# Ledger of designs, part 128: miniprotein binders against p81326

Target 1, 226 residues: p81326
Amino acid sequence: MLHFGGFIMEINHISKILEKEREEYIRNKVEEYLKQGFSKDDAVNKANQSWRTYIGHRIQDVIYNLLKKFLKDSGLKVTTDKALNNRNLPEELDKVKRLIAINYGEYLFLPDADVIVYKVENNDIKIIAIISVKNSFRERRFETTYWKLKLKESPVTSHIKVFLATPDKDNEISYKCPNGKPKKMRIILEYELDGIYFLKEDFEETEKAKHFGKIVEDIIEISKKL
Short names: E, the ipSAE of ESMFold2; O, the ipSAE of OpenDDE; V2, 0.75 times the mean of E and O plus 0.25 times the DockQ between their complexes.

## First folded at step 10 (miniprotein)

Design zb6 (at its last look DockQ between E and O 0.83; V2 from the best seeds 0.00; counts 0 for: pae E 1.6 > 1.5)
Fold by ESMFold2, look of step 10:
Structure zb6 (fold): chain B 226 residues (1-226), chain A 82 residues (1-82)
Amino acid sequence: as target 1 above (226 residues)
Amino acid sequence: SDEEEKLRELVKLIEWLAIMYGKSPEKAKFIAKIIKDLAEELGLEVEIEVRGNRIEIRIETDGVKIRITIKDGEVEVEIEEK
């Protein structure tokens, strides 16, 4: 049970809503596929596959909307990697982009950041945190740690906190030693990142591995020290 | 009561739902379907009306009438004692 500006968050609220969203999404997709002439069995299978593709982007949207809502009264602003790749950037976002970009000689690239938290003070911009959202660790399992290490290499970006947010439904990183043997992926991610935030209850909690509901307080506390 | 607890839970879910969707007026009918599903699971009977991007949810219990309005990601809850 976590408190956000007068709201009481139970981790089940978000997951319950996402379950109902899945059910309605699937109903809509089944109807669509039936109208295209697929059998009922085929329509259901295709709808479930469509959901698996969609859910990753949806969780990212949820995190963006939550952070935008709950950080607003603390003077913190939120943007996304997609927004920063827009060619018609306002001056403020152009500065955000330049402050997180990594230099590779003649090339300048953004880290793979899904959500970026920053503040504006006296027309200056300070990047607070980057949140990477992962639903599966089958591919690019250590990409987030790579970007943290690159950000640490420069005094301009070394202060930027890099967080991972995940439902981790398949328990790929939920425990350090699930059968008495070290889970390499969990150990390395926790060691290198500034925090891992789980969108579920069943995981091994540590100083860096926390319930997602704590992320707002953590970001606010960090911003006060910058 | 058990009904009152379920009502509080539904209101919390609606408030979180509004935050999760933000200002998405084109999704009002989709959001209304999710609210109906949530209410059904809780065993609550609700009346839902969608007017453009505005969603009105009306709930009547033994002791109160509740009107919940969602517009542009904002939630207003009005409670009237019977």
Scores: ipSAE 0.495, ipTM 0.820, lowest interface PAE 1.6, mean pLDDT 85
Fold by OpenDDE base, look of step 10:
Parts: C-alpha cells; sequence; structure tokens
Structure zb6 (fold): chain B 226 residues (1-226), chain A 82 residues (1-82)
C-alpha cells in the first residue's frame, strides 16, 4: 500500500471513476449525434471513437493532478507543455520552458512533455522530470524515447529524467517476453527511458517498470540529489 | 454495518475524485453527476449542491449525517451522529 499524503493510491478507484466518466461521456455524445441526425448505431460508434481521443487527454489531466497534489508537500512544482504553449508566460514558467528546450542549431524546440516536475530553490529552477502520458502505442511508439535521447545530448538537459506513464489497456508493453516472444517496444522503452509507470496491476515489474504509485517517491528521491 | 462500509467507500471515491479533477471549477457539475452515479450504485441517497467550484454533498443514514465539501481538489468531511 503506497501512502501519499495520507492517501493510498488505489488504481481500482481511479478506474471505477473513469468508467463512470466514460458512461456519462458516451451518453452525452450519443445524444448529441442523435440530434445531428445519425442513427443509433452510428451515434454509438462515433461516441466510442470520440471517447478514445478524449480519454487520452483525461488520463494526462488525472496524472497531472495526482502529481501536483502528492508532490506539493515536498515543495515540488508541476506544469504541462500546454501551460508552456503561450507567448506571455510568468517568469517562472518562462524559465521552465527554456530549461527543457532542445537545440536544433538555429532553432529551439520543446520535447513532448505532458507533465513537467521542477523545483525552485533560491530563485533557481531545476527541472527534475518529464512524464509522457500514453494511453495507447498505436502512433508514435518511440516518440518519448526520441525526446529522452535528445535531452541527454545537452549538459543543460541531460539530468532530466524522462518517465512514461500508461494504463496500457491493450498490453502492448506490460510484459517483456509474453509466451517467450520478446516485445520489442517494451524492451526498448524500458532500456532508453528512466522509468515506465503503469496505471494497472497486471504487468511485469522490473527495476524500471513499476506501478504508478511509485512515481511520487521516485521523483522526490531524484529531487534530493539535484 | 453494510451501510457504514458503503458510506466509507463513497467517501473514498469522492476523495479520489477531488484529487483527480483538482482545481477544475468548470467540471464541478460533471463531478457532481459522477458522485450521484457512484452513490446510486452503492444504494445511497445523496443530495448534491454545486455552487461555483464548491460541491456540497449531504448523506443521511439512520445513524449519521455526513456533509462533504469539495473545493479546489480538497475534501472536508463533517460527520454528525444521530
Amino acid sequence: as target 1 above (226 residues)
Amino acid sequence: SDEEEKLRELVKLIEWLAIMYGKSPEKAKFIAKIIKDLAEELGLEVEIEVRGNRIEIRIETDGVKIRITIKDGEVEVEIEEK
């Protein structure tokens, strides 16, 4: 039982809540599509497709809120790439944005950084970790790995830990060698990234592949070494 | 009692909801609806009032009155014994 700020992270409760959210979302979307003149079957299909897109953003938001809540007492701050996608940023966030930027010669670009964890000490910002949130691996399977490697190339960003968080509902990376066959994607992601955190119970645990509940402790530990 | 267990479960679910949604005042009505659905599944009757970013949940059983307030991802629980 992982205790965070007095709460035990229970994936079952999160899953139950997300299921209720799905039911409500689907209901509302079906109604919307019916009003648009679609058949019941078409409305349901469209609603389900819409949900697949929506749930990805939802999980990202959930993880953001969880980390924000559970890291607060440690003095760690949390932001998102979305929050950084503004021309007019507060000074603190502008500094965060600059500290995660990747150099491409004439251009600086930001990595995909769904969640960014940082600390402020004596007006200095230290980036601790970037968490990429993936609901499915159908597209851009190694995108997070690319960004990790790019961050590693600069002494400015090489210390930044890159984590992947996923429910992995389709068991794409939950096991290394199911039925004796190596899962290339799991092996590569685990090798290249600093950690993979699963929002599920049924997965092969390793030193780098852990239950999501461990991410808070790991981040706090990393922050103490910086 | 079975009822107490259900109530504890609902409180726990509400706490998680508050964390999951954080400071999302625009989602207060949505959260309230989820709470209602969860309560109904547990066979609990709840009264929910939404005022801006504040959600107030009232639950009354034979033995207790519970008032739960959700604001900015924080949950306050008040229990009164009957």
Scores: ipSAE 0.638, ipTM 0.867, lowest interface PAE 0.8, mean pLDDT 90
ESMFold2 (binder alone), look of step 10: mean pLDDT 73; pTM 0.643

Design zb7 (at its last look DockQ between E and O 0.72; V2 from the best seeds 0.68)
Fold by OpenDDE base, look of step 10:
Structure zb7 (fold): chain B 226 residues (1-226), chain A 81 residues (1-81)
Amino acid sequence: as target 1 above (226 residues)
Amino acid sequence: SDEEEKLRELVKLIEWLAIMYGDAEEAKFIAKIIKDLAEELGLEVEIEVRGNRIEIRIEVNGIKIRITIKDGEVEVEIEEK
């Protein structure tokens, strides 16, 4: 168990809370679909499908809030790609947006950056890390890896650490070689990314694959070297 | 006491809730989750929501406790002994 500002990260409590959120969400959605004229069975099925989409965004929000809270005392700031999608940005966020942009010749595009950690020193912004949040790996399994490689191609962005955070509920990347069979996705993600952080206890720990509780200290350490 | 232990568990869960949801304008939704968690623990609670501020009142062993959630922070106060 890792201590964050006096809190021990207890995955069990987080999971319990998310389960209660699911129950409340499903209840509300079922009621909504019943009012729309769906049968009880159809309403439940639709609610469950809706939850599968919703939970991905929820986990992203949770991770954002955790990082925001636990990095605050270090003077580090946190934002999201969603916050950067506005046409009119505060100066600070506009600078952040520009500092993570990837050059494609005539065009600049932003990487998928669910959470962005940066510091402000002497009116200069330094991007420290991008955290990609994945609930499941059914689609776009190597998207985060692509963005990491693209960021490496520019001296402007090459220093930016790219982390993956996941609960990996289906054990898609929790182990490298379960039953002696290599998990291609785990091996590639661990090799290409700067770290994988698990919001769970049951996983194969390595130098790069760690419990999510380690992410705060790792980010702080990186920030001191920049 | 068993009730004190349950209260400690509830407070811990509320602290995590506050961190997890941060400044989100989801106070009413969070309040429902807290109610469900309290009920699961067998605790009777009163919950008031004012904007992004959540106030939870509970009585344990004759002591009235107020738990306040605001801006991701949790405060616990004893109202009456």
Scores: ipSAE 0.684, ipTM 0.880, lowest interface PAE 0.7, mean pLDDT 90
Fold by ESMFold2, look of step 10:
Structure zb7 (fold): chain B 226 residues (1-226), chain A 81 residues (1-81)
Amino acid sequence: as target 1 above (226 residues)
Amino acid sequence: SDEEEKLRELVKLIEWLAIMYGDAEEAKFIAKIIKDLAEELGLEVEIEVRGNRIEIRIEVNGIKIRITIKDGEVEVEIEEK
């Protein structure tokens, strides 16, 4: 198996694979749309639009699988908000769900969390971190900061780290002051969140803005303090 | 050798690909991605898919390698036949 160092050094392999996945996905979708009677130009446009929706979900799945793989030997478990919304929830996951829920008086809601990291010690569950996965910041730019602030308001959830993971291909938050002007999204996200982890090499690195490969080490270190 | 370095690179890509898919049941799609990656590297591979099991056979400079992917796990066997 891969070591943490190997993971960090090989992030470009993930990007290469995603490129090939895109090529195959689009080819299959174009063929599908052509058989439905669309023109070539329309089929290509529809396929690209379909990919933009698909890649968002795909990146979430990739991050889930990576964290599940690399955190297993440290006794850390990983789940998703999708899994927590299932009917007939196993007791362990039902406890995870209740431990991240936000109290709105007589109502109880889950934060919009893509990936949840937790540990189990002597039948007790401790939530370590929530990772929000964003491919684009066109919509719901500050959703993650809202949930961080809500979790911080209660002493039972205030320890939960809230991270953002993103490829940020369009450089929407990669730099604090691009062209000498402060980038509001980057500054606010970095200020409010516990960390931003980039799935690319070219960005402005700070104490909170790091390469995604560092997230495993950070989560493990946090779990040791809890 | 040059071909052996390309083989190591392909194995790394396959290992990452397996992690990225986990236990997802996309063996046919994954096999196509592996074929494309091998072709870009200039390596000839034989790929067999049985259910969610993928077997890749490669020969480089007399070194025969069998790579098996199942449920996100990768097994690499080196043969000197």
Scores: ipSAE 0.644, ipTM 0.872, lowest interface PAE 1.2, mean pLDDT 86
ESMFold2 (binder alone), look of step 10: mean pLDDT 74; pTM 0.668

Design zb8 (at its last look DockQ between E and O 0.33; V2 from the best seeds 0.00; counts 0 for: pae E 9.8 > 1.5, pTM E .700 < .8)
Fold by OpenDDE base, look of step 10:
Structure zb8 (fold): chain B 226 residues (1-226), chain A 82 residues (1-82)
Amino acid sequence: as target 1 above (226 residues)
Amino acid sequence: SDEEEKLRELVKLIEWLAIMYGKSPEEAKFIAKIIKDLAEELGLEVEIEVRGNRIEIRIETDGVKIRITIEDGKVEVEIEEK
């Protein structure tokens, strides 16, 4: 049982809530597609496809809210790449945006940063961690690894920890060598990233591969060293 | 009692909902709907009122009256014994 600010994180509760959200989402989408003239079977199929896209964003939002809440007492702040995707930013967020930017010579680009954790001390901003949230690894399997490597190339960003958070429902990276066969993706991600955090119970735990419940503690510990 | 256990589970779920979802009125309405669905699944009767980003939940069992308030990600629980 992982205690966060007096709350016990139970993945089962999160899953139950997300399932209820799914039920409602599917119901609403089916109704929408029926009104558009689709058959019942087509409407259900389209709704399920829509959910697969939606749930990725939903999990990201959940993780954002969890981190925001549980890191608050430690004086840490949380934002997202979406919040940074604006021409007119508050000064604080503008600084955050600049501190995670990657240099490509004539251009600066931002890494994919679903969640960004930072602290403000004496008006100075220190970026602590970037969390990439992946629901599935069907596309862009090593995207997070690319950004980690790019961040590592600059002394400005080399200290930034890059974490992956995933429910890994399809068990793509839950185990290193299931049935004696190495899972290339798990091995590479674990090697290149600073940590992988699973929103599930059934996975192979290692020093870098942990239950999501550990992420708050790990981030706080990292923040103390910066 | 079985009913008390169900109630404890529902309260726990409500606490998580308060954390998982933001503070917008739209999210409050969404949370309220999920709470209702979860309560129904547990066989609990609940009354829910949403005012802006504030959610008030009333649950009555044979042994207790419970008022739960969700606001800005915080949950307050008031229990009255019958």
Scores: ipSAE 0.529, ipTM 0.823, lowest interface PAE 1.0, mean pLDDT 89
Fold by ESMFold2, look of step 10:
Structure zb8 (fold): chain B 226 residues (1-226), chain A 82 residues (1-82)
Amino acid sequence: as target 1 above (226 residues)
Amino acid sequence: SDEEEKLRELVKLIEWLAIMYGKSPEEAKFIAKIIKDLAEELGLEVEIEVRGNRIEIRIETDGVKIRITIEDGKVEVEIEEK
């Protein structure tokens, strides 16, 4: 078992520190865009988009590397959809790509996944889970649910667990019934997905909605059943 | 003690940061700032030296002296009990 409290505290601290840097980042980017000839309104919009991309990728990298480190001792391997789109794949990753790809008639696409967990046993590859990292639910709020439903459609991918990891700083899905009103987004995400893992302390915990620190233990348990 | 628990948490977090960010001079400066902010939140006094992509962190309390070296994503931790 992981040192649960320390692991979660470390993730929360990273996110908090990056938030302290946000205003300086935005100010510098606005000045850069103004110097490139953009209007003030366009520069601000571009700077905010730049920040969202920057911070989102930073959080994804942290999650990827933490999972890779903590799953290694259990014989589990980690990759990403970005790595699987590489032109020159090692044979192992090429097999992972073929096992998770979804057919759309004459087209073959990978599900959107920030992290893919798999194992290799007896020269065979078994995909265990995908984790989507969402920093905000302003756009594409149910994208992860779509990929879960698509993976369920095929007997060769229906076993794959689909998890959502989120800091959910704005409390968009942290509680099922805030102020006595059902929060549709939280209820649907929890119903359809195999798990939601929060990168913070303040949320309503359920069987499927847990601290991110629990995800390693859950993945290891699932892998033992495959 | 409570201070020792805070030290253990800070050292653990430094290890995580080194895994993620310790490969370039720009990344080294970034995580040094993060470590400084975290130490302040925990009420710890730290000395941090950044040279290129190498970070050396020194924490000294009445009971222990800790030296942490981060270079190329590798972490070495030395703890000396007083």
Scores: ipSAE 0.010, ipTM 0.308, lowest interface PAE 9.8, mean pLDDT 78
ESMFold2 (binder alone), look of step 10: mean pLDDT 74; pTM 0.668

Design zb9 (at its last look DockQ between E and O 0.37; V2 from the best seeds 0.00; counts 0 for: pae E 7.0 > 1.5, pTM E .747 < .8)
Fold by OpenDDE base, look of step 10:
Structure zb9 (fold): chain B 226 residues (1-226), chain A 83 residues (1-83)
Amino acid sequence: as target 1 above (226 residues)
Amino acid sequence: SPEEIEKLRELVKLIEWLAIMYGKSPEEAKFIAKIIKDLAEELGLEVEIEVRGNRIEIRIEVNGIKIRIVIKDGEVEVEIEEK
């Protein structure tokens, strides 16, 4: 039984797998739209549009599974905002939900928290990090920044690291100053967030902007200081 | 051939990632099995795949070497049988 020890993050394999998934998804959607009476060209266009929405959720799931797997040995746990969106939560998840809540006076609301990393020590829960997953920045470009700032306002949540994970396929934030022109979004996100992790190879690396493969190590290190 | 061995290595790596990337439901197992088949075909490898619940068994024969890969609960086990 070869326990594959040091699993190296290989973005190329992930991309290849996701491409196969895309091909299958598109095929199925095209067939569906053809049955609905659309032309071949319209069916393909609609399928591609549908995929753009679908892939966002898919990448989130992938990142969740990756983090869950790679953080398991460190004793860290992983959940999602979706899992917390339930009236009947296990005690542990109910505590997690309460520990990430933001106070708006009469109301408590949860930040957008695609993935939540936490640890349990002596029956106490400590939230370590929230990872926001963005496939594109077409909508709500600074939403993650807003939540980071809100979390900083309370001593209960101020320690929580907020990370952005993205493939950034359109190079919206991959470089700070392409062609000598500052990219406002990259600069602001990098400044306000605790880190940006790219699921790609072609980006400008900085202290806060890293390859996604570094996120596990970073989270483990943070967890030791908490 | 060295080329076939390299293709096999690539497929094994892809299978490992699939096991991590996707969940543990029977539905996901069927999906993974389909992706593995497509990837194997692209690499020119013949594979036999059996899905039982959330367990995926993959059998590959390359150059007289029989390889059995089992995916269960995000873990991959590889058994090599030399004839």
Scores: ipSAE 0.578, ipTM 0.838, lowest interface PAE 0.9, mean pLDDT 89
Fold by ESMFold2, look of step 10:
Structure zb9 (fold): chain B 226 residues (1-226), chain A 83 residues (1-83)
Amino acid sequence: as target 1 above (226 residues)
Amino acid sequence: SPEEIEKLRELVKLIEWLAIMYGKSPEEAKFIAKIIKDLAEELGLEVEIEVRGNRIEIRIEVNGIKIRIVIKDGEVEVEIEEK
């Protein structure tokens, strides 16, 4: 279970902090857009869109830094898809990139994996898990499941755990049957992925849908079996 | 009291999270300082906070226990003095 010493309470305080940051961010952005000549309504809409982009990147950075901090002593290393897209990669990261790449004939693509966890044993690299960070499911609803299915097509990559991490602020996937009807997105994501980790308290917890604070323990346990 | 010491431990853990998330620029440092002040007041803890550039120093005294917390560039240093 969680050994972040109160991670669940800390997540709730993080939500309060993020709301205060949002308020200041929106106020500043609205003023910026008004100075650019946008109407009040347009400025507010643009500020909200800007916030959604900003907070998505912020959450990814938090997850990366948290995993790097708490996995360090377990012999596990963490990188990002952004780092792997550098043309002149260090040898270690070039190996990580090759170990998750998917072959499309004459093209080779990385899965859309925001954070990658791996270990190094005797100069060999073993990919443990890929974490996709989603703030919203408006357009890329099932992208993570697609990449899981592609990784399963090869025995070289089929062991890689694919996780989704999300605040799911709008409750798009928090419950299996909200209002008594099955929620397609939640059901399919939970079925296909190895885990969904929520950065909030109010969601339907299952064997695969868990509090984000559980992710470090889960990754460590998986790494011991590989 | 033991209750206040537990609240202090929780505040320190939250500060570590804040440092990971923020604390890399003067603007972020000012934001964090405001949040830490608000959280400490919610927990009933008396704090003194000094912000200089991207460095935050937080001083807390509870039942003769003095805690100094320094946040800089995402790193947190904690010193506990129990005299």
Scores: ipSAE 0.013, ipTM 0.436, lowest interface PAE 7.0, mean pLDDT 80
ESMFold2 (binder alone), look of step 10: mean pLDDT 73; pTM 0.658

## First folded at step 11 (miniprotein)

Design Bg1 (at its last look DockQ between E and O 0.80; V2 from the best seeds 0.00; counts 0 for: pae O 2.5 > 1.5)
Fold by ESMFold2, look of step 11:
Structure Bg1 (fold): chain B 226 residues (1-226), chain A 83 residues (1-83)
Amino acid sequence: as target 1 above (226 residues)
Amino acid sequence: SDLEKRAEQLIEFAEYLIRLAEELLEEGRPKFAIEWLKLAVRFLQEALELARKNNLDELAERIEKLIERAKELIERAEKIKES
C-alpha cells in the first residue's frame, strides 16, 4: 500500500516515546521509594525493576491494541496469554487455549505467547500466529525459540507462526555481523523463528527481520493460506 | 471499501492512544501524554486524507472533530506540564 511507509514510521515512534519516559519514571520512583524508607541503593534497584515491568506491559498492550484494530476487518481475532489464563473462559477462548497448549504428559502448558492471532471458520478455530514481545534479551534469550520448536513437534500446532516483536533498544539482535563477527543471538533467533519485527528504524532488514509495521500485512497474507 | 476500513482502523487505534494519554494525564505525567497525543493526531491525519480521497464527508467531519479534541488535550497537557 502507498501508506505503508508512513504507517511503519509512525509505529517506530512508539519505542521512542517509551524511551523518553524512562528517565523521569525512574527518578520519580526513586523519590517515592526513598519516602517509604528504603536506602538509596534499594530505591534505585526497585525503581529499575518497576520500570522493566511497566515498559513490558505497555509495549504488549500497545501491540495487542494495534493488532486488534488493524486485523478485525480481515476476519482475524486477537487475544493474550493473560486472557487465556482466566478461569471459566468463554467457549471460544477455551478452544484457543487448548489449540496452543503444549502437552507434557499429565500437564498442559501455554507457550510464552504474549499475543495470539486466530480466526473462526465455520465455528472452528485456527491459530494463525503468536507474537512474543521482548524489550531486552539479557535473560531467557532463546525462550521464544524453544516454544517454536515445541509447537513444531505436533501436527496440531506445527502451522502456527511464531514471531518476535522488539524495540531492541540496546542493539542486542539488530545486526547479524556487527564489527564483522556473527551475532549468535540474532542468527539463531532469525533462523528458528518465523519472523522478527523491530519497533525501530535502525536494524539489518532481511526476509525474516522486518519493520513492525509489516506484521499486519504478513499476518493477513498467512491467514489466506491457512 | 478497503480505504474506508483502513480509515476506521486508524481512527480506532488513535482513540486508544488518546485514552492512554488521558490515563497519563490523570497520573500527572503530561509530558508523555503529549507525545502519545501527537502520535494519535498523526494517525488521525492519515485517516482524514483517506476519508477525503474516498469522498466520505461525514467520516471526515468526525475525524476533524477528533483531531480538534486531541489538540485541545495537548494544550491542556502543556499547561499542566508547565505547572
Scores: ipSAE 0.708, ipTM 0.895, lowest interface PAE 1.1, mean pLDDT 88
Fold by OpenDDE base, look of step 11:
Structure Bg1 (fold): chain B 226 residues (1-226), chain A 83 residues (1-83)
Amino acid sequence: as target 1 above (226 residues)
Amino acid sequence: SDLEKRAEQLIEFAEYLIRLAEELLEEGRPKFAIEWLKLAVRFLQEALELARKNNLDELAERIEKLIERAKELIERAEKIKES
């Protein structure tokens, strides 16, 4: 096991660095919304909402780029749902899009897929994993679980691993039974998903709940079995 | 080797962080640029240790140059922050 020990610790700093931007970001957004004619309270609320969206995207971008770099040498490719939201896709990405689509009868919809890992072998595309990146669980607690269950319903998509990556800042899912009380969200997410990867040290490790530093190795291992 | 691949991965990610820091500098955010650059340096230092342990002299030299570049950017960012 290549002790990614140093790298593992540094991953935890990513979230911390991003969070240092909060105060400045909020101040600037509050000023912007005040200039737009909002009340102070409304401006603060809107700024906080804007921050949640902003920080979410920033974490997603960092994780995407991290995975893209670390999986490249293994011959694995990475894309995003955003990249698939184009009418004119290259053939490869069009195939990826079709291979992750969920059937709703008359309609096909894509799951929320912040990161999509796939391989190309013998001109065939195999989807390996979807990684959902969440900074917090305040609004969409079981969304990733919903998509996992929907993907499982089709033989086309049932093999796709669904992972959650999170710093879990608010300790919503870091522990199963803190103070002897079961955390419903942690238990359900761990049960339904293929893995949870934490960008932090203070969590309850299990077979499915691991430090984010293990995600690359796990994805590579899965890719070899497909 | 697996270690060489790992070193290259660390380098590529550090280069991404350096680019991110450069963008932040252009946006007038030197404080945050410095934080990302420090993180990049740490990744590069880990890569350098891997390169040295495996006698990859050319790779080590490349990493050292990247560390130097990142440090120069930190110094530049600190000057901007103080101005």
Scores: ipSAE 0.222, ipTM 0.633, lowest interface PAE 2.5, mean pLDDT 88
ESMFold2 (binder alone), look of step 11: mean pLDDT 87; pTM 0.854

